# VHH binders against Stonin-2 (STON2), part 27

Target 1, 311 residues: Stonin-2 (STON2), of Homo sapiens (Human) (q8wxe9r568to878)
Amino acid sequence: EEEITVDVRDEFSGIVSKGDNQILQHHVLTRIHILSFLSGLAECRLGLNDILVKGNEIVLRQDIMPTTTTKWIKLHECRFHGCVDEDVFHNSRVILFNPLDACRFELMRFRTVFAEKTLPFTLRTATSVNGAEVEVQSWLRMSTGFSANRDPLTQVPCENVMIRYPVPSEWVKNFRRESVLGEKSLKAKVNRGASFGSTSVSGSEPVMRVTLGTAKYEHAFNSIVWRINRLPDKNSASGHPHCFFCHLELGSDREVPSRFANHVNVEFSMPTTSASKASVRSISVEDKTDVRKWVNYSAHYSYQVALGSIW
Key: E = the ipSAE of ESMFold2; O = the ipSAE of OpenDDE; V2 = 0.75 times the mean of E and O plus 0.25 times the DockQ between their complexes.

## First folded at step 19 (VHH; framework vhh_enristomig)

Design r5 (from p4 with A60D; at its last look DockQ between E and O 0.67; V2 from the best seeds 0.00; counts 0 for: pae E 2.7 > 2, unsure alone 64.7 < 65)
Fold by OpenDDE, look of step 19:
Structure r5 (fold): chain B 311 residues (1-311), chain A 121 residues (1-121)
Amino acid sequence: as target 1 above (311 residues)
Amino acid sequence: EVQLLESGGGEVQPGGSLRLSCAASGFTFSDYYISWYRQAPGKQREWVSIISEGGDTNYDESVKGRFTISRDNAKNTLYLQMSSLRAEDTAVYYCARDLDYVEWDSAFDIWGQGTLVTVKP
């Protein structure tokens, strides 16, 4: 049986402000990948919710794909695979192509804008330095202004959430310990019911705590990495904040770096959704009537949350 | 300050031609989709045409084949060449900078003051 799969993947990058996490700048790259199993030299037509196509669509009923958005978007800086007839695109805004057989390939990419006013969650981070004592605390809350968060029944989760706190090189030794199996990172203690604040800790080891997920120093990122498998958490109220806490007592205030990280890095994925609201409206395969057609959407978010001069 | 300024309106006879201009300032003109709108007396504003940053275009069905939208990014100017004008084309014509996501009736953040086109015998 013949089939064609269209994958629409958005990549969000940006910088957000401290506190409210307002988007200061962002970039959305939409990438469309094709995987087809079609006999012969198949000519395919892809229709997107391109504003320049609106009102001009000539599509057979069988080629119409279901969409969840009524929005029309502007495509910027379109780039195509060699199998695409770019002349046809510029003349009619139809994406005409002869797909590679049985090979997943990027058909095209374009720049778009973020379709939402807010990100799926906010991250507030507070830092304090008192002599040789350093504390970092974060509060994570789901955003009510994000469309996917409005209905719990249709909630689209954030998956594989990664929050990275850059660690000064001088501090790395405090977060790693020797074990029988080699060096290992100190892990945060998990306490779902904990309320964090300033903690006086006597000892040589840092104290890390989380209410959800895991946290440890990861050498690959030179950061303490707070990992959460899924947001929102199914076992927590929607408005309940999740917290990260780190307390470090240095041997001397001289060990406190003159410069601290000015941002926290956030990364996660969202399935079945688009950051841009780019949508496949139609897929046509010439001279073929029994082709299975699939469209998948996904979004990956990677951005920095500004910390200012406090950290 | 971001500004759009339309010009070129006037009175023409049916079947006549007219060229409108829209001068843009205060922003990077070449980075934006720009549209023409029009509003006839007693009617709501309606979309007429749009042009991408790269020059690709779309038109309302009512003006297809008669109107041509174009742009000169070097001059920060948008144009609308109108031909075969009809009485129903009588309206104030506006240029608008396009927003990120478009619904034809509400997808623009910056508007000009408009230029009047009157088609009458």
Scores: ipSAE 0.676, ipTM 0.863, lowest interface PAE 0.8, mean pLDDT 90
Fold by ESMFold2, look of step 19:
Structure r5 (fold): chain B 311 residues (1-311), chain A 121 residues (1-121)
Amino acid sequence: as target 1 above (311 residues)
Amino acid sequence: EVQLLESGGGEVQPGGSLRLSCAASGFTFSDYYISWYRQAPGKQREWVSIISEGGDTNYDESVKGRFTISRDNAKNTLYLQMSSLRAEDTAVYYCARDLDYVEWDSAFDIWGQGTLVTVKP
């Protein structure tokens, strides 16, 4: 049974503005991997939505792959595995290769711009420092969803969302509890009977609340990490913000630095979609008709949301 | 300041030839795809041709075989050699830098002022 699998993985990185979450900087790196189980020395062709081949594709109907996008993209800084005939690519933009059997390998990589105008959700963060009291609150709102590369009616979730709030090392003692699970808060209320940073208060904890997911300090990141398994949440109303709240009362004003963070880190994955809108339009294995052909898409996002002032 | 300046337009008889130039400044020209677009009177702008950093090219079907795009990275200059010109090629021609997509609705950002090409009836 012969088959070939093409994996398209995008890695988005960037910086967004604090107030309107406008994308200020972005970069997408795309890697394409091949895993094939083919008889003989099969000659393969991969067709991408490369603008430089638009209107020039000569592909048998049997080799056409389904795709939802009509867009054509610009490939930058293409790099290829040695099995690709680079002279053919440079003369005709055809990606011609002879894959090694049963060996997953990176066929090519390239860079693009981010193909959407907005990210899947926005994050607003407000901070307040009043003497020894520090409060942080974030509001996460869903934007429009992204469609799967093969099914325009399927919206793609954000998975394993991590929102990281950098914390000065001097404050680590204040975050010894793991998390507050599933709690909603529309209005912050401080506990004025406790000190979070006092050495005289054994077992005390900062007040952290989330309306979705969990939040706790994670030493590996030196940050408070708000984790959400999946967005949008199936049990929440559309347009409803998801909130994070943290109240920290330190022992004195001298424990509060004037500047301890100017950004929040956001990271998540999206299956079955691409940040670049890179799309496999065709896969040819000589003239064979009985080869099973698979295309997988995934995207990983990692970016900073600027805060400007003290967090 | 990023600037693109088209030149070389003019009047020509049907079947004639013309060579357009686009002088680029204010950015690293060799790192970008550069495109030609055109806009006929009363029409929307349409894509004509594109060239990559490495010199690979593509053309709209309406000009394929008649127009040739090229670049000289040492001179920061883009060219469009036009031949076998027809009345329907009459338009203002623009060069444009590094657009998300080749479609008109994705082409706004960095544009030249344009150069007029008129093919006499």
Scores: ipSAE 0.371, ipTM 0.744, lowest interface PAE 2.7, mean pLDDT 79
ESMFold2 (binder alone), look of step 19: mean pLDDT 79; pTM 0.788

Design r6 (from p4 with G55D; at its last look DockQ between E and O 0.45; V2 from the best seeds 0.00; counts 0 for: pae E 3.8 > 2, unsure alone 62.9 < 65)
Fold by OpenDDE, look of step 19:
Structure r6 (fold): chain B 311 residues (1-311), chain A 121 residues (1-121)
Amino acid sequence: as target 1 above (311 residues)
Amino acid sequence: EVQLLESGGGEVQPGGSLRLSCAASGFTFSDYYISWYRQAPGKQREWVSIISEGDDTNYAESVKGRFTISRDNAKNTLYLQMSSLRAEDTAVYYCARDLDYVEWDSAFDIWGQGTLVTVKP
C-alpha cells in the first residue's frame, strides 16, 4: 500500500518579558518533512493555507485534507528541497515535487508568525540577594489566553518542559557533591502542596524545592534545570501555580558574581498543534488514487524569559 | 509614524482604465504583504488584491484578469492598475498592510484614507 506522510513542524524562538511574559521578539520557522512510499516516479502536489492560493485552488475531493483552521497565512522566506519545482511555485504557489522514496526529508521551510497572543504558560521569576544568600523563585501558570488551554477536554499539553536557570561558574561547586559513584548533582525536593517563600535555611548545601517535576544542576547546560514531563498537570487545578525554589548560602558575599544571568531559558514541545497555524489543505499524487495520506503537526518552543537587573 | 496614502482615484467611463497608487511610510515596506480593499456605497469593505514581499499576487474573483497589483519597493509605493472598469467597481479604494493571519475582508494592520473611483457613463 502506497502512502505519504507530511510532517509540519513549527519551531518557535523568542524573548519574553519578565512580568506577564509578553512576547517581545519571536521567530517561527515552519518545516515540512515528507516520507513517502510510492511506486514509480510519483509527482506530488502539496497545498498549504497560503493566502496567495486562496480562491485559486484546484483540488480533487480525494486530495482534500482535513484542517482545523480556517485561517490563511503568509509564507515568508520559502526555501525548498531540490525535488521541488520552484518555478511552478512562483507561478501558481503550488508546491510540486517528486519525493524521495522511502526517505524522510525536509521538503520546504518558511518563516511564519506566531498565531497566538500568549504562550501556553507564564513563568514569573524572582531573585533576591542578601549578603551571601541568594534565592531564586519561580511561579509557573498555565495561560488562559492560549487557545489550546481553553477547553480541558481538548487540552494540548506541553511536553518535556525544561526551564534552565543559568548558574555562575563560581556556584557550580555548591550544587554538586561527590558520591561513591562519582559527582552527583543535588536534586530538588518535591513537595506538591508547598507554597514557597523566603526561607531561612541554615546549612552548607543549597536547598532546592519544586512542586512539580524535578530540578537539578545539569552540567550540559551549566544551569539548574527544572524539568516537567507534562503541563498542565493532571493532578493539579488548572490555575494552580507550580513553583521552583532555590536557596543558596555562599561562604562569602565576595562569591556573589557582579553579573547574573538576565534570562531564564524555557523549552518544550507541543504535539498535534501548530504555532503558526500552517496547515496542509491538500495532498495530490499524480496518477494514483489509492494512496494513504497523513499529516502530522507539532511545535517546539524555545525562548528566553527576561529576569531584569534585579538579582 | 506608519502611514499609507492612496491616490489616483477619479471618474472613468465603463471599459476605461485607472491606476491607483499607495505611498507607504514609517515602516519597511518591502517586508510586508500589502493589499487593496474597496468599499462601495452601502456595501461592506471587500478585499481586492494582495501582493507579497516577493511580488507574488492574488486577486478577488471579481477583479481577476482586469486588475493588476504591483509594487515598487524603492519608492515604497503600491499600485493597482485597473482595466475594463465596470460600474460595480465604483468604490473607495484602500491600501492596507495586512495582519499576519488573514480572514478575507476583515484583517487590517494599517490602512490609508482611501481614494474614490467612480465608473459611470
Scores: ipSAE 0.529, ipTM 0.812, lowest interface PAE 1.1, mean pLDDT 90
Fold by ESMFold2, look of step 19:
Formats: sequence, structure tokens, C-alpha cells
Structure r6 (fold): chain B 311 residues (1-311), chain A 121 residues (1-121)
Amino acid sequence: as target 1 above (311 residues)
Amino acid sequence: EVQLLESGGGEVQPGGSLRLSCAASGFTFSDYYISWYRQAPGKQREWVSIISEGDDTNYAESVKGRFTISRDNAKNTLYLQMSSLRAEDTAVYYCARDLDYVEWDSAFDIWGQGTLVTVKP
């Protein structure tokens, strides 16, 4: 049986402010991949919710895909695989192509603006350096302004959340030779609004604590990585903040950094939503009526959160 | 500072023609979609036409075949060539850098001040 699958993947990148995580810089790159199992060199057409085609779509009823949005988007910087007839696109905004057989390939890519007002959650981070003592604290809270957070029935989770705290090379030996305490994820109670100060910690060994997920140093990233499998957490009350805490005591004064990192890196995926609101409105495979047609959407977010002064 | 300045409006008899201009400054004009909108007295502002970075165009049904949008990136200028004008085309015409979401400058939409087109009854 013949089949064509269209994978629409959004990649959000950006920079957000401390505290409220206001979006300071954002870009969305959308990549569309095709995997097809079609007899012959079938000619295919893909229709997107492109504002330049609004009101001008010429599509057979059999080729219409289920509507995922009423929004129309603006495509910027379109780049195409060689199998796409670019003149047809520029004349009609229809993506006309002959797919590679049984080979997943990138059909096209383009940029859009981010289609939401806020990100799914906020992350505030505070750091302090006091002599040879370094503390890092973070508070994560789901955003009430993000559309997927308003209704549990339509909620799309953030999956495989990684929050990375860059670690100066001077500190890496402390994490490579971590004690058994450093390899263990612990729950900790952290009150919001707490100021930084000395706490009682085990000798010269680092302490890392989280209220959700795990945290450890990962050499592949040269960072302390706070990992959370899924947000919102199904076992926590709505609106509950999630916390990370790290305390280090460095050896000699030559190990004390003059400056902590400027940012925290946040990365996660959302499997059935889009950052761009790009939508496949139609898929045509010549005049065939017996082709299975699938469309998958996903979004991946990777951005920097500015480090604020102690808060 | 980002600015859009419309000109070319005036009075015309039915069936006549006008050419509107929109001078842009303060941004890289060639990188943006630019649109024309219009607002008749007592009515909501309505979309008229749009042109992409690559000169692809689209039009509202009420003006298709009569209006032509174009741009001159060397002059940072957007144009609307209007022909076969009707009384219903009487409105203030605006150009806009058509942005859907918050930008780095925190503006939601960027509009000109408008130019009046009057088609006599």
C-alpha cells in the first residue's frame, strides 16, 4: 500500500531575560521532511498555511488534510531540496516535488516568528560567589500565559527538559571526582525569595539538590545538567515551582572564578505542537486516491536565560 | 526609528486611477512582508494587499484585477497602483510592516499615518 509521511519540525532558538523570561531574541526554523513509499516517480504537491496562498488554494477535496489551525503564517528564507520546482513555488506557493523513494529527506526549510506570547515555563536563576564558595539556585514555574498550559485536556507536555549550567574548566575536576553525594539526586525544600548565604554543607564536597528530576555534572556539555523527563509534573500540584540548588567549595584561591557564566541553557521538546503554527493543509500524490497520508508535528526549544543578580 | 509614510492620495472620478506610495525608513525594507490596508469612515480597517520579500503578492477579493502592489527596494518604497476606482474604494489607505508577534523593538504592528483616497459618487 502506498504511503507518504510529512514531518514538520520546528526549532525555536532565542534569548530570554532573567526573572520573567521576557523573549529578547527569537528565531523559529522549520524543517519539513518527507518519507514516501510510492510506485513510480510520483509527482507530489504540498500545501502550507502560507498567507500568500490564502483564498487562492486549488486543491481536490481528496487531498485536503485535517485543519490544525485557522492561522496563516509568513514564510521567510525558504530553502528547498533539489527535487522541488522552485518556479512553481514562487508563482503559486505550492510545493511541487518528486520525492526520493523510501528515503527520508529534508524537503524544505524556512523561518517564521514564534507563534506564542510566552514560553511554556519560566526559569529564574541566582548565583553567588563568596570567597571559595559558589552557590547556584534556580526556580522553574509553568507559564500561565502559554496556550497549552490553560487546559489539561489540550495540554502538550515539555519532554526531556535539560537545564545546563556551564562550569568553568577550573571546576571540572571537582565534579569528575564527585563523592557518592554528588552522584545522587535529592529532593530539597527551597523557599522562593530566599537570599543567598552560607549553609551547612559536607566539607569540601559539592552538594546538588533538586525537587524534580535529576542533576549531575555531564562532561559532554561541560555543565551541570538538571534533567526533567516531563513538565508539567503529573505528581505535583498545579503552579508548584521546581527547584535546583548547587553549592561548591573550591580548593585554592586560584580555583575561584572571577566571573560566573552569563547564561543558563534550556532545551526541551514538545511532540505534537508547533512553535510556528505551520500546518500542512493539503497533500497531493498525482491524482491517486488510495495513498495513506500522514502529517506529524513537533517542536524543539533551545534558548539561553540571562543570569540575574541574586534573586 | 522605524517609519512608514504614505502619499499619493487624492480625489478621482469613478473609473480613474491613482498610484499610492509608502516610503520606508529605519529598517531593512527588503527583508519584510509589507501590506496595504484601508479604512472607510465608520468601518473597520480591512486588508487590501500584501507583498513578500521575494515579490510574491496576494490581494483581497474586492480589489483583485484592479489594484497592483509592488516594491522598489532601491528606493525603500512600496506602491499600490489603483485603477478602475469605485466609490466603495474611498478610504484612508495605510501601509504596514505586517508583523504578527512581538519583535525585538516590542512593537506589535508598524503603521503609516495614512493617505486619503476619495472617489467621487
Scores: ipSAE 0.266, ipTM 0.663, lowest interface PAE 3.8, mean pLDDT 79
ESMFold2 (binder alone), look of step 19: mean pLDDT 77; pTM 0.771

## First folded at step 21 (VHH; framework vhh_enristomig)

Design t1 (at its last look DockQ between E and O 0.16; V2 from the best seeds 0.00; counts 0 for: pae E 3.2 > 2, unsure alone 64.99 < 65, placed apart)
Fold by ESMFold2, look of step 21:
Structure t1 (fold): chain B 311 residues (1-311), chain A 120 residues (1-120)
Amino acid sequence: as target 1 above (311 residues)
Amino acid sequence: EVQLLESGGGEVQPGGSLRLSCAASGFTFSDYYISWYRQAPGKQREWVSIISEGGDTNYAESVKGRFTISRDNAKNTLYLQMSSLRAEDTAVYYCARDSYWESGDYFDSWGQGTLVTVKP
């Protein structure tokens, strides 16, 4: 039996202010992949919610796909696989192609803008260096509309959340070469009731605590990495932020760096969602009526959150 | 700094014609989609037409066949040729640049508008 699958993947990047939910810069790259199992010469047409086609779509009822949005988008810098007739696209905005058989390939990519007002969560981070002591604290809060009290069957989670705190090169010496290269070094355990502040910290060992997920220094990133499998967390009380904190005591105040990182890196994925609201409105496979047609959406986010200070 | 300056508005009789202009500065005009919007008194701002960086165009159904959008990239100027004007076309007309990541600007940039009045 014949089928065609269209995968729409949004890749968000940008810069976010430290204290509020303000997106300072953003960029979305949308990639569309095709996997098809079709017989004969299979001339296909893909219909997107391209504003330059709005109101001018000529599509058979059988080819209409369920709509995911009423929004129309602007496609920038379109790039196509060689199987797409680019002259047809230039003249009529029709995406006409003959797909590779049984081989997943990127049909096209284009740039768009982030279609939402806010990101799924906010991150606030406070850092300080006092003498030979270094402290880092972060508070992660779900944004309005992403509350843990929302019906979990309709909530699209953030998956594989990774928050990276760059470690200045001056601090690498404090782990000794053996511990930095592979031995256990800065580590954290899951502490749902973790205390804020440094009143419990003593001795020369670094202390890291999280209320959700795990945190450890990862040499591959030169960063402390806070990892959370899924947000919102099913087991957490409404209204409380998820916290990370770290207290590091350097060997001497002469080892205190003259500079400090000005951002943290945030990455996560959201299945079945769109960052751009790019949407497949139609899929045509010649005049065939017995082709199974599937559309999948996903988004990946990778952005920086400003810290507001450089030491 | 991005600037969009509309001109060419005025009074016209039903069935008449008018040509609007939008002078653009502060960005690479040829790289952007540019749109016309309008806002009648007491109503929401509505989309009228759009032109891509490559010159492809589209129109709201209410103006299709009567309005023509064009651009002159050498003069950084957007145009809207309006024909067969009707009373319901009375509005302040705005040109707007699409917002996208240019290391600074997040939202659409708008002009101050030019008033078009179609006399009964």
Scores: ipSAE 0.337, ipTM 0.738, lowest interface PAE 3.2, mean pLDDT 79
Fold by OpenDDE, look of step 21:
Structure t1 (fold): chain B 311 residues (1-311), chain A 120 residues (1-120)
Amino acid sequence: as target 1 above (311 residues)
Amino acid sequence: EVQLLESGGGEVQPGGSLRLSCAASGFTFSDYYISWYRQAPGKQREWVSIISEGGDTNYAESVKGRFTISRDNAKNTLYLQMSSLRAEDTAVYYCARDSYWESGDYFDSWGQGTLVTVKP
C-alpha cells in the first residue's frame, strides 16, 4: 500500500526573562519532512494553513486532512527542497513536488511566530553568594496560560526536559568524584517532599537536591544538568512546583568567579503539537486514490532564562 | 471600529475593465492581509484575491491574469483592477480584512460590497 507521511516539526528558540519567564525574543523554525512510498513518478501537493491560500483551497475530499487549527498563518522566508516547483509556489502558493522515494527528506522550511503567549512551564532561578558559599535554586511550575496545560485530559507533555546550569571551569572538580570505573559526577538526591527555600547546608562537598528527575554535572554541556523525563509530573498536582537546589562551599571566596553564568538553558520536546500552529490541511497525490496519508506534529524548545542573583 | 467601504462597481460590457476600491479605517491597514471576495446571485461567496501586508498576492484561478490586486497603505486603500470582464464576473464584490494568527484577530471583517454587472 502506498503512503505518504508529512512531519511538521517546530523549533523554538528564544530568551526568557528571569521573573515571569516572559518571552523577550524568539524564533520559530518550521521544518516539513516527507517520507513517501509511492510507485512511479508521483506528483504531490501539500496544502498548509497559509493565509495566502485562504479561500482558494481546491482539494478533493479524500485529500483533506483533519486539523485542530482553525487559524491561518503567515509563512516567512520559505525555503524549498529541489523537488519542489518554486515557480508554482510563487505564482499560486501551491506546494507542488515530486517526492524522493522511500527517503525521508526536508521538503521545506519557513519561519513563523510562536503561537502561545507563554511557555509550557516557568523556571525561576535564584543564585546566592555568601563568601565562599554558592547556592543555586530553581522552581519549575507548569504554566496555566499555555494551551496544552488547560485540560488535563488533553494535556500534551513536555518530554526530555533538560535544564542546564553552566558551571565555571574552576568548579567542575567539585562535582566530579573518582571511582573505580573512573570519574563520576555527583548526583542530586531526590526528595519529592522537599521544599527548598533559603535553607543553607553546610559541608565541604557540594549538595544537590531535586524534587523531580535527576541532576548531575555533564561534561558535554559543562553544566549541571537537571533532567526530567516528563512534565507535568503524573504524581504531583499540576500547580506543584518542582525544585532544584545546589549548594557549593568553596575553599575561599577567591574561588568565586567574578563572572557567573547569566542564564540557564532550557530544552525539551513536545509531541503531537506545534509551536507555530502550522497545519497540513491537505495532501494530494496525483492519479492515485489509495494512498495512506499521515501527518505528525512535534515541537522542540530551546531557550535561555536569565538568572536572578541574590547578593 | 473596523470599517471597509467598497466602491467602483457598476455596469460594464464584456471585455471591459473596471477598478474597484476599498477604503479601510479603524485599524492599521498596513499590518493586515486584505482580500476580495465576490458573490454572484444565487451562488455562494467565493474568494477572488488576497494581498499581504508585504505585497504578496494570490488569485483565484478564474480571475488569474485578468484581475490585479494592489494596495496603497498611505491611503488605506485596497484596489482590484479587473480586465477582460466576463458575464460570470457579475457579482457583489466584497473587501475583507483577513484574520491570521499573527494578527491576533479571530474573525474577518467585511465591507458592504459593491455590485459589478457585466452584460452586453
Scores: ipSAE 0.556, ipTM 0.840, lowest interface PAE 0.9, mean pLDDT 91
ESMFold2 (binder alone), look of step 21: mean pLDDT 79; pTM 0.799

Design t2 (at its last look DockQ between E and O 0.03; V2 from the best seeds 0.00; counts 0 for: pae O 14.0 > 2, grease 25.6 > 24.2, placed apart)
Fold by ESMFold2, look of step 21:
Structure t2 (fold): chain B 311 residues (1-311), chain A 120 residues (1-120)
Amino acid sequence: as target 1 above (311 residues)
Amino acid sequence: EVQLLESGGGEVQPGGSLRLSCAASGFTFSDYYISWYRQAPGKQREWVSIISEGGDTNYAESVKGRFTISRDNAKNTLYLQMSSLRAEDTAVYYCARDLYWEGSDAFDIWGQGTLVTVKP
């Protein structure tokens, strides 16, 4: 019944360019959490694919973990929980610790340089405003330059993709002054000739169209949200764009802002440490041979795509 | 302008020693891993040694025990002390501000190289 679980999670944030989505700014942070159920306090060792130990690892066969990459990475700005012997790390790059019992905690965190030339997909967005008429269109394409931890034939997916188009603050202010109540009232106002659309608007022809996933206004984000469960889409050829289109007619030209939003927000997850390529190569628990060991990998991406107003 | 400039190459006899230097400018040197690579005529570029921002080091097996990498962050300078030189060490030596892993062409910054020749 004794067990230890290691959770490795990447967090990518940044800003990408209009059109081709070149990375203008980025920040990659990896956190490692431990949850263990070990009898007594047991000394543990964690082996990462740290380039400073490449060729110098000594690991018992029973401690070797399945790996998801052959790459070796450079760890920057390592910070550790107090249970880690930092002197050992600085002398030998061994991560030696005594875990908290039955308590999930952050063992360490570190930064890396983003390991890929491109993000998994690109998003191009165009907006136009003509009188009280607003149009937004986006094209999403899978990138050919992105590599996952795995063979391309078993491509690692992007999951729960969310693309958020901020609703201008002028509409929120106008909405308040018109004494309308709730999200339904806002959608009704915006829907005089077009709809931001929630799934609850039945019977009318939608003014939003997507070729994949769904799009609706979500009050929690004050945004139109395009959601895609999984990319790449199994039914689409590589390089084929997925499209979002929105047409709306405002109640008045006064509601049209001088500029439409300056960015769209993109978020998604991957079930691998795709930004850092961090991998657990070994887990050792001193004096114990029957410990169940699990490693979970994930990455979360959250970034802005630059968008110029057409004004 | 980000720049790396190697020096200290030359001709030596087998068993001799050389000290290579790499002067860095245009970036915060102390924040980066810096590496030495080499390329012999007709061969692919190969990794030689690496040093972290904190001074931790690693070496290719072919040079371990003979080469020593070091850095002086106050002078923004990387060093490679080479001892017990062999004919197979003949190559152009490059310092580089490493990217995520070897072979990536993204964000690579290389010097112009310095030639080391070990004569018979």
Scores: ipSAE 0.371, ipTM 0.756, lowest interface PAE 3.0, mean pLDDT 79
Fold by OpenDDE, look of step 21:
Formats: C-alpha cells, sequence, structure tokens
Structure t2 (fold): chain B 311 residues (1-311), chain A 120 residues (1-120)
C-alpha cells in the first residue's frame, strides 16, 4: 500500500527573563519532512494553515487531513527543497512537489511566531554567594497559561527536560568523587517532600538535592544538569513546584570566579504538538487513490533563562 | 547601589527621531541582558527591545525597523535610537536589567523612566 508521512517539527529557541519568565526573544523554525512510498512519478500537494490560503482552499474531501487547530499562521522566510515548484507557491501558495521515493527529506522550512504566550513551565532560580559559600536554588512550575496544560485529559507532556547550570572550571573538582571505578560525579539526593526555601547545610562537601529527576555534573555540558524525564510529574499535583538545590563551600572566597554565566539553559521536547501551530490541512497525491496519509507533530525547545546573578 | 538612569526623552513631531540613553551603575553592565520598555498613559507596560551581553538584539513588532537598540559597555550605557516616530510611541520609556517575578523575592532593576511625547 502506498503511503506518505508528513512530519512537522518545530524548533523553539529563545531568551527568557529571570522574573516572570517572559519570552524576551525567540525564534521558531518549522521544518516539514516527507517520507513517501509512492509508485511512479507522483505529484503531491501539501496544504498548510497558511493565512494566505484562507478561504481559498480547493481540495478534495479525501485529501482533507484532520487538524487540532483552527488557527491560521503566517509563513516567513520559506525555503524549499528542490523538488518543490517554488513558482507555483509564490503564485498560488500551493506547495506542489514530487517527493523523493523511500527517503526522508526536508521538504521545506519556514519561520513562525510562537503560538503561546508562555512556555510550558516556569523556572525561578535564586543564587547567593557569601564569602566562599555558594547556593543555587530553582523552582519549576507548570504554566497554567500554556494551552497544553489546561486540560489534564489532553495534556501534552514535556519530555527529556534538561536544565543546565554552568559550572566554573574551578568548581568541577568539587562535584566529582573517587570511586572503585574511578572518578564519578556527585549525584543529587532525591527528596520529593522538599518545598520552597533553603535549608542550612554544614560541611565542606557539596550538597545537591532535587525533588524530581536527577542532577549531577556532566562534563559534556560543563554544567550541573538537572534531568527530568517527563513534566508534569504523574505522581504530583498539578502546579506542584519541583526544586533543585545546590550548596557549595569553597576553600576560599578567592576560588569564586569574578564572572559566571548569567543564565540557565533549558531544553526539552514535546510530542504530538507544535510551537507554531502550523498544521497540515490537506495532502493530495495526483492520480492516486488509496494512499495512506500520516501527519506527525513535534516540538523541541531550547532557551536560556536569564539569571541576572553571579551564577 | 545598582541603578539605571534613563535620559533623552522629550517632545518630537511625527516622523521625527530621538535617542534615549540609559546609564547603568553599581553592577557589571556587560554581563547583563538589558531591555527597553515603555508605558503609555492608561496602558500596560510593554516590552520594546532587548540586547544581549554579546550584542544580539530583538524588537517588538510595533517598533521593528524604526528603533535600534545598542550598548556601550565601556560607558555602561544603553541606547535606543528611535526614528519615524508615531503618536502611538508616546510613552514613558524604561530600561530594565531584570523583570519582576510575581510572588517572589527577586528584585528587578528599573530606571525611573524618560518621557517621550510625539505630538501631531
Amino acid sequence: as target 1 above (311 residues)
Amino acid sequence: EVQLLESGGGEVQPGGSLRLSCAASGFTFSDYYISWYRQAPGKQREWVSIISEGGDTNYAESVKGRFTISRDNAKNTLYLQMSSLRAEDTAVYYCARDLYWEGSDAFDIWGQGTLVTVKP
């Protein structure tokens, strides 16, 4: 059986404010990939929720794809694979192409505006330095303003959440310990009962704690990395904050670098959804019947949260 | 003391130009993202532009192509060059290092603002 699969993937990048996690700067790149198994030379037409085609869609009923959004979007800076007739697109906004057979390829990409007002979750981070003592705390909460978080029944999770705290090279030794197998990174203790606020820690050993997930120094990122497999947490109430805590006591205040990264890096993926709300409204294959048509959506988020602090 | 101080505001005719300055003190200016905000009478404060420590810039759609944000780290000064000014650009303009975290003990640093009036 012949088939065509359309993958719509959004890549969000941006800068988020320290306080209210306002998106100060962002870019959304939408990439559309095609995988088709079609005999012969097949001419295909892809219909997106392009605002310029609103009210002017001419498609067969069989070519209409189900969509979860009623939004229309503006496509910016469109780039196409060579198999696309760009003249047709510019004249009629129809994406006409002859797909590569049995090969996944990027058909097109374009810039869009982020369709949400907020990110899926907020991250508050507090840092403090007192002499040779350094503390970092973060509080993570799901955003109620994010559309995917509004209905628990239709909630779309954030997957493979990575929060990276850049660590000065001078501190790296403090987060590593000798083991039977060699040097290993100190791992955070998991305490699901922990709440907002800091607890006093005594001693020279670094202390890391998380309420969810894991945290350790990762050399690949030169950062302490807080990893959470999925948000929201299935075992926590909606809106329950999750925390990261790190306490470091250095030998001297001279060991505190004069300059630190002023941001935390956040990265995660969301399945079955898009950041742009770009949607495939129709797929047409000329002179072919009984073609199976599939559309997949996903989004990847990567952004920096400005700390405005010494960490 | 950490401080931001805006200047350069005034009255200008539609289509005119104006350059705002924001002088920073009490912190390492070069380490921070700095933004311009504005608040028109009876309206909420809105973000206008941002510049990274490295000089990357972004703008609100309403000012894109007309406003230019820049910084001089040696002078600890932020600038906003405004051109093709419109009546709707009338507002008090603020520079900000950080934004307020609602319900938190986090501090945001704002200037006192400078008034820009575009009169027809």
Scores: ipSAE 0.000, ipTM 0.252, lowest interface PAE 14.0, mean pLDDT 88
ESMFold2 (binder alone), look of step 21: mean pLDDT 80; pTM 0.798

